# Designs tried in a protein design chat: VH-VL binders against Netrin-A (NetA). Part 11

Target 1, 267 residues: Netrin-A (NetA), of Drosophila melanogaster (Fruit fly) (q24567r46to312)
Amino acid sequence: EPRACIPDFVNAAYDAPVVASSTCGSSGAQRYCEYQDHERSCHTCDMTDPLRSFPARSLTDLNNSNNVTCWRSEPVTGSGDNVTLTLSLGKKFELTYVILQLCPHAPRPDSMVIYKSTDHGLSWQPFQFFSSQCRRLFGRPARQSTGRHNEHEARCSDVTRPLVSRIAFSTLEGRPSSRDLDSSPVLQDWVTATDIRVVFHRLQRPDPQALLSLEAGGATDLASGKYSVPLANGPAGNNIEANLGGDVATSGSGLHYAISDFSVGGR
Below, E stands for the ipSAE of ESMFold2; O stands for the ipSAE of ESMFold2 at other seeds; V2 stands for 0.75 times the mean of E and O plus 0.25 times the DockQ between their complexes.

## First folded at step 2 (VH-VL)

Design t7 (framework fv_tarlatamab_arm2)
Fold by ESMFold2-Fast, scan of step 2:
Structure t7 (fold): chain C 267 residues (1-267), chain A 126 residues (1-126), chain B 109 residues (1-109)
Amino acid sequence: as target 1 above (267 residues)
Amino acid sequence: EVQLVESGGGLVQPGGSLKLSCAASGFTFSGSAMNWVRQAPGKGLEWVARIRSKANSYATYYADSVKDRFTISRDDSKNTAYLQMNNLKTEDTAVYYCTTEGLYDSSGYPDAFDIWGQGTLVTVSS
Amino acid sequence: QTVVTQEPSLTVSPGGTVTLTCGSSTGAVTSGYYPNWVQQKPGQAPRGLIGSTSNKHSGTPARFSGSLLGGKAALTLSGVQPEDEAEYYCLLYYGGAWVFGGGTKLTVL
């Protein structure tokens, strides 16, 4: 029963390449907005300008609290717009955690899924769901107890508000066979991966006051649940109207997905 | 039988317009991202435009060489993708191919340029 | 501008083994670039061979295989037939857009 020497868990994502399905400014200059102190501040992103670029490569660099770098998606304009981050670990790892550090002052994700691959991206299976609407969006209970019969299944974690600064997933937490992992082929298979993919499905609704701030240059009718924002790159005076209670990823709002760090514990 | 059939190519003068169609059959068109790829005579393949499925809000992407001149669109009820080409230039002369990615677009990622049409020739000449 | 680099030409004998590579100007190629391989014979439309690094399309002969090798995507033919003489293109994915390599002309002599 002596086992081969097993190294300690490390950040398997460190210096690993990350590919985003969408990056702010990749289709020409675009507008994104940050939400802080009940106000909206909008900025330009442009992948041809190093000072205004927010590439996914920054997600797996050394995390520095004194100089936070972020990846930003293109502005999300439609219902069901999915944005993905794909991380290749290069080889099979036994994973203990996946952590996404949220970009300061950026809109927060409401619903997302972490997938894993054991065959270098040929097939994917759900690893963990996150949502304020676990049952409605993913058909999974928000709080699930696990026994030996279901310890290899993805769970859904309820997104509580306000959202903390990170989204964290512990792969073995609450799984009965975790204390005797070598005796569970099912759980060994569960934690093994060559690649991790994060799929963002929905953004949280920003504070209405911040979304309607004067910096947006918009006009608001709160009684009707509507607002009007300036059309980006449009003629002066053109505005986009949207519903306050509807899809929060409306054109002109600058809503987008943004992450400052992507770390994966593995060995 | 799984097929993609392009149509709408022809001879046009510089500055003119053409609209290409790509009719799909034998697979679930609505779940697939669609691409247009072109090949100038005697040259290599060049990616032109991409449109994602409804699950990704029909997001569109363009090569820098065609940005602001070409528009990709789709009609899922007709299983057809389109490429509207405006302000055509002589360097746009090429065979235009329609091709589909695998059915994973609804899961948020691309895969497989597995099904290709026969191509339609666009000649831009004065 | 992002550039995808392939060997311009390679020669292999019938029955031999040859590996074509596909590199990116942005860094090491990983599965997140979804490397695709496409074959084109003179006067014919392109045909998909391999998607997502190593996923063979229906009808791709067993002698073709895809992999990652030394920071590049790789297409290996391990028992080359005369009919495999063709242009081979790789494609890499960049956040919504695809970029083709310049193509490799494989000559089977």
Scores: ipSAE 0.000, ipTM 0.432, lowest interface PAE 15.8, mean pLDDT 79

Design t8 (framework fv_tarlatamab_arm2)
Fold by ESMFold2-Fast, scan of step 2:
Structure t8 (fold): chain C 267 residues (1-267), chain A 123 residues (1-123), chain B 109 residues (1-109)
Amino acid sequence: as target 1 above (267 residues)
Amino acid sequence: EVQLVESGGGLVQPGGSLKLSCAASGFTFSGSAMNWVRQAPGKGLEWVARIRSKTNSYATYYADSVKDRFTISRDDSKNTAYLQMNNLKTEDTAVYYCARDWGEYSGYDLDYWGQGTLVTVSS
Amino acid sequence: QTVVTQEPSLTVSPGGTVTLTCGSSTGAVTSGYYPNWVQQKPGQAPRGLIGSTSNKHSGTPARFSGSLLGGKAALTLSGVQPEDEAEYYCLLYYGGAWVFGGGTKLTVL
């Protein structure tokens, strides 16, 4: 068989266009927070300042662990509007993986979905779900088994306590026809894409101890499990309030989505 | 029936100020982002400003031509969006339209527009 | 600064098919720019037709369709009617802000 005619998988996302629906500092200086060693550290993002800008274009450049660059979304205030990253591959690729490298010390996504398009973004279908609440949020079981009747179906992965610094999706993992892909039109169609869209729905709850390290002028109501801090770029006297240990993606926490690298294996 | 009604336009001298209002009805106003778009006489459409819903912290965005002079705001209790225009210039003369920006994970849609209100800046 | 480019004018016969395109100075237009199409007839306010590449807005006739073609957003009219004579604007999303194209004047003859 002429396997020399089948190219090796490469990072199909390298130097590919990526567009974020939200970027920290786009509406003027904003406050974001990182959580490490049970401590909260808050910083300013501002797209007009190159030292405080975190643009999406850095997601598909060369990954350098000695000089990590991040994209950061605007700080989230509730559970409503989603944040998206849309990556255009430019042509049809056979995909083997999609990997998002989390920004160091950044809040982790609790719920997100990877979608794919085979028609240059005209229509989208789910590729993989990730959530601590797969059944409640997406109507899918957390440990779904795939047979030949549903091997082209998106699954949901439990993210309750991930220990790794990345979100990884292997397109053929656990699919019965994966070792005989050339003979499976269903799986060939499943792994083929022109575009990938990542939709972030929720952030994981930060450590409660870190939430208690408030900025000057902040207040914590231990009886109600809430805290408030001054709004970094808001009017004088305004505060951001959030639930201690409540739902993630609440106002005042400085919680945001942050990714250092967006990789897609394809050929 | 979705409706957007602009008001507050008029004649103002260069350096003056004017505040436009966009009254919305027929939908859940608090769940949508709102835009202001203008059109100078005989010219094309130009985006001016955008304000997001409470879910996105009422984040605001401005065209470079109006930054630091215009302020977009909203009052969800009155279903109304506003555009405060300061330090007006003759090149700000245009019909100002209010447009709804309805977003979901499927994208963003400027689907409904008002009839417009004319702002004339002249001496 | 980003520039969004459209054909200045296009002509089509009644019942014919025409495609308008929308390009960006920053590179290929993808679905992440959430391309929108707006129609404006003489003396009238603009009317939304299509958003998010291909989502038809309420009241948009079936003959209108949106797509991506050759690194550009595209608006296609199949079976053009005389009342479709108008100016058509595209707009692209850049991280919270919108940028309009210069508009295409469609003449139906």
Scores: ipSAE 0.000, ipTM 0.494, lowest interface PAE 12.9, mean pLDDT 80

Design t9 (framework fv_tarlatamab_arm2)
Fold by ESMFold2-Fast, scan of step 2:
Structure t9 (fold): chain C 267 residues (1-267), chain A 123 residues (1-123), chain B 109 residues (1-109)
Amino acid sequence: as target 1 above (267 residues)
Amino acid sequence: EVQLVESGGGLVQPGGSLKLSCAASGFTFSGSAMNWVRQAPGKGLEWVARIRSKANSYATYYADSVKDRFTISRDDSKNTAYLQMNNLKTEDTAVYYCTRYEYGSGDYAMDYWGQGTLVTVSS
Amino acid sequence: QTVVTQEPSLTVSPGGTVTLTCGSSTGAVTSGYYPNWVQQKPGQAPRGLIGSTSNKHSGTPARFSGSLLGGKAALTLSGVQPEDEAEYYCLLWYSDAWVFGGGTKLTVL
């Protein structure tokens, strides 16, 4: 049937609006830390200072210069409120990939979920899970096969133990009808989206040696597995406490989520 | 049941200070973000300030109209949020509401509100 | 300054359907603005109805629904009841701040 040429895939996220639930420096100057080798390097973020601002709007700018720009979340202190990035594509696209480039030397996500919407954000369904603990956190196997009975099912991918530069999701990989997409309504529905939401649940634990280099005024109790950091703008005696081995993210560590690019292949 | 009770409102002269309190019950206060929203007599609602939970380092946010004059804080041991208001102006006259929201699935919702406390700034 | 715009007033008959809208001066409203809807009756504190575009608060009657319509957030009431007469406010999230609309006074007659 010579009806039409099939359009090529493009970056559907280009110049699309992206909103973060949390951005470093939004509540005044804040401290974030980068981890490299066995060392911790901490810096200030402040949204009122262009040289120290890390907004989400830069994530969908396809400027391929040698200068890397990052979005950074506010520092996280433990298990609690999730951090999200919501991308609106404006219309329905058939998606072939979702890629998040991680900010250099920033802490790496341990657990996260990509959701999609086909109705402009009215309802969301899981698209892909990522975790070092797929079964414990999401109730999904780390290595999951897809047959014809479950082509529409979100899988969980193991987060690589060695640090990687990106989180990548190929929408059609391992699905039986991928080579015959035009004749598979189930798989066409699977790849179709108007919006993408990334939910960050936990960070990877950095090197304990770097974590234990707490700032002056911080204290570590190795017997109890806890540490405390004075609250800078709080009343005298107020401290933030965290468990060294209990939580993935810890108070005063400067741990945060950071992404340099958010791209989505679609047509 | 979820309850939010505001207190500390009153009459104050321009340039003066007041500290508002919001006592919370019926939910896990320490896990919730808290907001202050105000409403001038006969006017609409205006967001004032927000404070996040301990898990988010008690991060604070302010409307431009109150930056550098107002300070939001909380004491999780007392299930109470506070709004310290300094250098008050006549345009700060309003009923001040405390509201919570829970952030579970990556969404935001202001679901429960207190009954409000009146702040009058007048000479 | 960012401005959130709502219809100042709307009138609907009992049992009828009405849609309130919420627009942004920055462009089209998307789910990333986490549109919220709040109801306020005369002399009463505000009450949350809908969060994150369409997520109903547990006490919100089934006749209320939230959506996105024509680049705006929308609150639709189907089968309006006399007790639905109230001021309705929307609010949108702009990365570090909530911004309220001017409110819509809904009259049921």
Scores: ipSAE 0.000, ipTM 0.462, lowest interface PAE 13.8, mean pLDDT 79

## First folded at step 3 (VH-VL; framework fv_tarlatamab_arm2)

Design t46 (from t4 with light chain G95S G96D; at its last look DockQ between E and O 0.09; V2 from the best seeds 0.00; counts 0 for: pae E 19.0 > 2, placed apart)
Fold by ESMFold2 at other seeds, look of step 3:
Structure t46 (fold): chain C 267 residues (1-267), chain A 123 residues (1-123), chain B 109 residues (1-109)
Amino acid sequence: as target 1 above (267 residues)
Amino acid sequence: EVQLVESGGGLVQPGGSLKLSCAASGFTFSGSAMNWVRQAPGKGLEWVARIRSKANSYATYYADSVKDRFTISRDDSKNTAYLQMNNLKTEDTAVYYCARESYGDYYYGMDVWGQGTLVTVSS
Amino acid sequence: QTVVTQEPSLTVSPGGTVTLTCGSSTGAVTSGHYPNWVQQKPGQAPRGLIGDTSNKHSGTPARFSGSLLGGKAALTLSGVQPEDEAEYYCLLYYSDAWVFGGGTKLTVL
């Protein structure tokens, strides 16, 4: 039976602590690159200079169209661990959405996983997978329909198909018991979290138009935006991560993760 | 083959002017930042000027020793970079090299150099 | 005025190993300075060897390697050949400009 529910939800992430495993400029000045209209523009980050600093607190602070604050990871080179963001909500929330807003002109993620914890970060379970290669990388079909027998499972979505400025996960979308959440202990547990962890595995290759005016040797180095690495900051002890391989990203690409807002709807 | 060829050097009196050219071939010139670097006789290398690619709005930068006297420019339709040198001084006497920044202007540094053109400023 | 400092001269025997260093007057050298190494033999134009700390340019022999060591950029030659006798310049990036070091004259005896 359909219900109209007016939930009392807030952005539980606003001003909440966020820890990033990697921040651009944390070890001195570094180069990062932005992408706009098939063009590429590179800049410098440095954590010792407030005007060129992109700390994790930018993920949960106030933003507007003329005062966008960004967190940026160090450039991905294929030699390090996956990049992670860990958000502590401070108490149990029933979550309706998790949204990551890309910074203007940011490189787009290709493969990533959202995890949740209900025990204040002691243990983690998958919440949502994103990839252009859901079956190969995560053993899951893209855009899986959900029945009652698996409505408590993480699904995989292809973020490359909807070319928008944000990555969004609706916790209850397409789950049959969501129409009567108050009577579903399975979905009540499903949406409950104390912490959210995002693990970034791969970036998309830069737009081919951004490479048209560059020498072939340099373009070849810049074509790869992917790397293979164990999940250092993800859930413990899972051999599935060993097959999240791909081409190694070059240091010259300036590819990195850049997020302006990390929002979590909860009550 | 990637190649840079400088020209326009010569003998000039103090206070005079010269315009150097750097003709490029074998790569997509419009995607690379270009530099001028000089070497006085018996001395080390000194960076002179930099011009960025079209993607970076052709931004220009100069060493303090040449600011307001030298102007770097480029013409992507001719695959050529230029250095206009005005009010030349005897300390400007050097071999002038042009150099391409590797992988466009992605800060990998100067991978391809020309053979240089000699500028002598003497009365 | 930013100063980039290199050893004025170094000597190494053929087959030996030598490390050239590159320091900055502004503090520790990092990857954000995009350290470069340029070789110049007598009477010749300079040749780019290494950029962005450790990336070999086209034609750079395998015996050359770049790294960061102790707050400086480093160029290591292992298995040095007589033909490696040359002057080696370090090049660091500051804001949107480049600064050369004074050069290291490497003598292979």
Scores: ipSAE 0.000, ipTM 0.400, lowest interface PAE 17.8, mean pLDDT 78
Fold by ESMFold2, look of step 3:
Structure t46 (fold): chain C 267 residues (1-267), chain A 123 residues (1-123), chain B 109 residues (1-109)
Amino acid sequence: as target 1 above (267 residues)
Amino acid sequence: EVQLVESGGGLVQPGGSLKLSCAASGFTFSGSAMNWVRQAPGKGLEWVARIRSKANSYATYYADSVKDRFTISRDDSKNTAYLQMNNLKTEDTAVYYCARESYGDYYYGMDVWGQGTLVTVSS
Amino acid sequence: QTVVTQEPSLTVSPGGTVTLTCGSSTGAVTSGHYPNWVQQKPGQAPRGLIGDTSNKHSGTPARFSGSLLGGKAALTLSGVQPEDEAEYYCLLYYSDAWVFGGGTKLTVL
C-alpha cells in the first residue's frame, strides 16, 4: 500500500544537535589565525565571552552573509587528535547532499572524511573522502570511475580549489543506478543515514603553489620541488612549521578549522 | 625589479593637508597589502597605516596617533597607494616610507621599501 | 599601550656573534605576531631582512638568522661584518596592525 504521506526534501541538519570534538576557547582564551593572499591575521577566541565565542551550534543555525556565525576548532598543534563534527539527524533520512560552508577567510581543509551511521552513532562507514592526496592518504584515485560494481562505495575528491568557499558531497551523482533509485536496494541503503560525522585530518598550507598540486604526479612533484605538499605522517616541509620548532607554544601557527554552515539534504 | 617610489612631500603649515603617493612596479600590486611608515628626525620607525588587497575588501587600519586625520587608499589600476594627511601637526614632521607586504613562497613581512618623501610641518 | 621592546644599543667585534631580542608588552612573542626584522643604515631607507620569524627576504646575507627564543623574537648575526653597523628594528603584528620596536643600534668596532 502507498504510504499515508510522502515526505518532501528538507535540510535535515537545520537546528539538529551537533557535537564538535574541539572548540576554540573552550579551555581558556586562545589565539587563532587566518591566512589569505599570503596575509596572516590573528584574533582571540574565548568561550566565556559571547562576542568571541564560536560554538558548534553555529553550524546548524540560521546564517546570512551580513551576520555569519562560525564554529571554530582549537588551533592545531601538530600532534593532536583529528577534529570531528558529529551531527545527529534524529531519524533515518535518505540523503542527497552534505555541504560544509567555510567561514570568511578560513583556512581550507586539505584532507577530511565524511562518515555516516544508520544505527544512531553506534557504527560508522565512510561516505566521502576529500584530499589533495587521495592516493597517499586514503588509497583511492581522486577521480575514480564509477560503475555498477562500485557505485555504493565512498569516493575521494580533490579539495584544493581556492575559488569556492564550500565543500560539497552529492550522494548520488555519478552513480549509474541513481536514475532508478526506487529499484536499487543497494543505493537506497547507501543514501540512508541517522547521523553524519566529519573528520578533519589536515589543513591546507597558506601557499597558492601547494593548492595546485598535481594528482598523478604528487610524489614526483615533491622530489622535483614544483609543489610542496605535506606527506601523511611525514616531516614538516613548510617554513611555518620549521619556524615553530624547538620553542613552540600552544598558540603555534593559529591554523584551525572554521565552518559557518553544515547542511544535509534529505527526506 | 620591485620598486616603490614615494612622492608628494613638502613644507606645510600646521593644520594643512598633503596627499602622498606610492607608485609601485615589478610585482602584482593588486594582490599585496601596502603600508605607510614614518620616521621623525632622529627617531625610530613608526607604523602609520595599512591597506589590504582587494581580496581582503581593501580593509584599512591606522595608528592611534593619526586616526581620523589620515586616510590610506589605493588605485590598483594605477599601481599606486596614497596617504591623505589632514590637519597636520608639527609632530607629523617625518620622512614617510611606503612598504609592501611580501607574498612570495619563502617570506612574509615588509620586504621592499621606498626611499621616502619628507614632510615638514612648521610655521 | 602595546609596546615592542628592543635593546637600545649593542656592540660587537668584527667576526663576532650577537643576538638582538624583541619582546612584547602583551606577553610571549609567537609566530602569530609575524616577527620581522628591518635594517637601516645611517642616511638610508630601511631594508627588510627577515619576515615571519625566520624567513629571509631576497638579498639577506646568510649570517643573519631569525628565531624565537625565551618568549622573544631574536635576530642573530654570526660572523658580523663592519657593514652590518646599523639600526635594527623589530616589527610585530597585532590584530591587523603592525608595531615597531624602538630599534637597536648595533656598533661594530
Scores: ipSAE 0.000, ipTM 0.391, lowest interface PAE 19.0, mean pLDDT 78
ESMFold2 (binder alone), look of step 3: mean pLDDT 93; pTM 0.947

Design t4s (from t4 with heavy chain R52S; at its last look DockQ between E and O 0.01; V2 from the best seeds 0.00; counts 0 for: pae O 18.1 > 2, placed apart)
Fold by ESMFold2, look of step 3:
Structure t4s (fold): chain C 267 residues (1-267), chain A 123 residues (1-123), chain B 109 residues (1-109)
Amino acid sequence: as target 1 above (267 residues)
Amino acid sequence: EVQLVESGGGLVQPGGSLKLSCAASGFTFSGSAMNWVRQAPGKGLEWVARISSKANSYATYYADSVKDRFTISRDDSKNTAYLQMNNLKTEDTAVYYCARESYGDYYYGMDVWGQGTLVTVSS
Amino acid sequence: QTVVTQEPSLTVSPGGTVTLTCGSSTGAVTSGHYPNWVQQKPGQAPRGLIGDTSNKHSGTPARFSGSLLGGKAALTLSGVQPEDEAEYYCLLYYGGAWVFGGGTKLTVL
């Protein structure tokens, strides 16, 4: 019992309300697609069909390996708004982590920001940036060193190198005053939140070599980060429905954000 | 229970026209692409036409053997797909099935079929 | 014109194992063709068994499995039962169109 007077950390997100800015199938049945190593699988979502619905409540309910539940956004378009998840914790928590678990075979995010609020959603400050293009997209260095003068600031991490299925932010890792948090008012404020908002800006492209080349110094068109998937020529993956045009040129791409768990460690 | 029921088959002369219907029930019809597949007597299955879902703008696709003669359509308010067949030929004689495409548990393909309706093209 | 090729017929003893194959005239079959397998018994409508290479439709018996082998789609039956005697069609997706193979007549003796 080395800290008997300190409350145990809990998953503060469990059964907490989550609002998503878009959910697959909310405006009728939609096609969504998953990509892994040039393999594409497409499926249907529909909020009126419980077997094909992917609501935001799936992010914060109990989840296990036998019954993975997913929230899925609508397929992203090049001109659409960013996709957001907003989690209300109900009170102030001191947070130790924020974790997003990707759904199986989900398209991977490239660029996203975690924000926090201490005033129940009235104002927001950056908590963590993720991108393969930290300088170009967010104006921040990708490998910022941490000292006491900047331990209360959001950093930017390059998420594209790890091939793991989760995106994790440790609120105190690498911050010098974390060794004695009780004596650091600045870090106590840093970890305190009433709400968490995740803003997804860009998905990773299906071609990792193209992303690696762009991070080496070329200019990047931010609009291409909400891309139409490359069409494979020939019979083995041509997305013929995307070739129809219509009101949304990328409506057949099917790429979207898909998260199975949104957990927040706090006390 | 998911069900597809074809109707409208019969005997027609070469050069004639016929319209088939596929009535659907037990699922969200507007969310599925629909196909017509035919089987000539004693022969294998041949894909005829496809119409995509509402989300994919009802795009239509045809086998080369029927292009310009057949038109696939759907009316989601009636849960029904149609195949308008014009300028029929004796080689169009077959049992015509409708089939839905489904995306369940990563299944992608024709999972539910009707019982078929016979079209005979003969003088 | 694209042709999808299957063995015309195969024979297997009850309890045995058999593999049906499905090839494409355009080259190797990949997951991007979304290989499907459909069963049809005499005088009956077809029934979907497997889609997207290996994914079983609800109600497909566990003895059926799908895969890609040597540039072809494959349907393997392990522990074949007498009621598995049927015609088996594969179908492959080509940018909006489906193409059926000629079918394999499976005889269980």
Scores: ipSAE 0.000, ipTM 0.395, lowest interface PAE 17.9, mean pLDDT 78
Fold by ESMFold2 at other seeds, look of step 3:
Structure t4s (fold): chain C 267 residues (1-267), chain A 123 residues (1-123), chain B 109 residues (1-109)
Amino acid sequence: as target 1 above (267 residues)
Amino acid sequence: EVQLVESGGGLVQPGGSLKLSCAASGFTFSGSAMNWVRQAPGKGLEWVARISSKANSYATYYADSVKDRFTISRDDSKNTAYLQMNNLKTEDTAVYYCARESYGDYYYGMDVWGQGTLVTVSS
Amino acid sequence: QTVVTQEPSLTVSPGGTVTLTCGSSTGAVTSGHYPNWVQQKPGQAPRGLIGDTSNKHSGTPARFSGSLLGGKAALTLSGVQPEDEAEYYCLLYYGGAWVFGGGTKLTVL
C-alpha cells in the first residue's frame, strides 16, 4: 500500500543557531574526562586549537559516523551553573520530536529539562523532564499516564534505565487527541514552538564498580549510586552533591556534557 | 499579589550590628531563592547575598565586600528572609532591597523587588 | 574580580531604537549567565524587565527585547517612549552569585 506523503516535515534544527551556556576551553585550555569500559580517560580542550575545539555549532551541523563532531561543556563542579543549550528555530514550527545524540564515551546526563518558547525566547515552558528521580527532583511521576484533561502537560521520563546513546522526546506520544490533531487547539498549541532550550541539571554517576577501580576511598553509598543535587528555581543548581562528599566531587572532576547532534522534527 | 516588604533599617554607628527582614506574601516562599541588593547614595546596584530555596538546600552566597560580616538566612514558616549585618562600616550605607528569584513563570531571574529599607552607618 | 560592563550612558530620540550591551570580564556571555535587565526610574525602586536572556516579565512593554549579541547580553528598545528614560542594569549569574553591571543611563530627548 502506498505511504501517504508527510508534507513540510524537516529537521528544523539543521544549521539553526545554538547557544551553549558553557563550552569546554572557552576560557583557556581545560581538562575533561570520559568513562570508557570502566576506565577514566582525560583530555584537553581549547577553543583556540581546532583539533581540541568542541563548539556549539557541532550540534546542528552535518554529522556522519565517520566524522562525528561534538559540543562539550566545561567540566561540572560543585559551584557551577546549570548547563544550557538554546536553539532558535526562526519561526513557529509544529514539533514532532526533539533528539539529543550523546558523543561517543560521553558522560551521561541523569536529570535535565527540555523547555520550549512560542515567542522567540521571551518566555519558556517545560516541554519534557528527564530524571532517575522524577518525583523527588521535579514533582512528577515517571512514565506518567495522561488523559485529555492534562495531555498538554510536560511528562517525566527515566532515561537512565535504558542505557542508550540518545535522548529522545516524541511530542505527541501517549496524548489522546493526537489522533485528531486538527480538532485539538490545545494540542496544536502544545506542539508549537519557536525555540527549544535544554537545561542539564546533573550527570549520571559512573558504574559503581568502575568508580571503585578509578579512585581510592570510596564511600559505602557508592554501590547504591546515591547522590544529591540541589533543585533550583530557574537557572541554579548544576551542583552535584552526594553522600560521598568531596571524593565524589574529586572523582567527578572533568565530567561534562557532550552532545554530537541536536535534532528537531517540525513542520 | 506578590509583595516583598523590607524592614529593620536605621541609623547605626561603625562597628555596630543590624538585622534586616524581608516579609514575603502572595507566593510559595520556600520555592524561591532570595537576594539582598544594595544601592549607596548616588551609586549603582550592588548584589549582597543570596540564599537558595529549600530544594537547593538553603545554600548561601555572599559578595566579597560583605563576606564574614553579613549572614543571610530565611524562615520559610514565617515567609521571611533576613540579613544579619555585623561590624558595619560607613561603606555599607545604602538602601537595601530584597528580591525574589522566579520559579513558576519561566522568567528565571529577579522578578519581584521590595521598596527598600535605608541603612545609614555614621557617627 | 568579575566585572560586568555596560555603556555608562546612551541617548535616543522618542520613537527611536537603542541597544544596550552587557559584557563579562570572564569571556562571552551565554544563556548560562541568565542575563537579567532591571529598570530603575529616578526616585523609584528597581523593576525587573527581562530574565534569562530574553524572557519578559509579564508587565514589560513589548518594545523591550533581550538577546545575546556578539558575546554580550543585549537589551533593545524599539519605539522608545519618554517614560523609558531610566537607568538600566544588567545582571549576570556566576556560580550561585549575581553580579550587576555599572548601569546605563538612558536619556530620551
Scores: ipSAE 0.000, ipTM 0.396, lowest interface PAE 18.1, mean pLDDT 78
ESMFold2 (binder alone), look of step 3: mean pLDDT 92; pTM 0.948

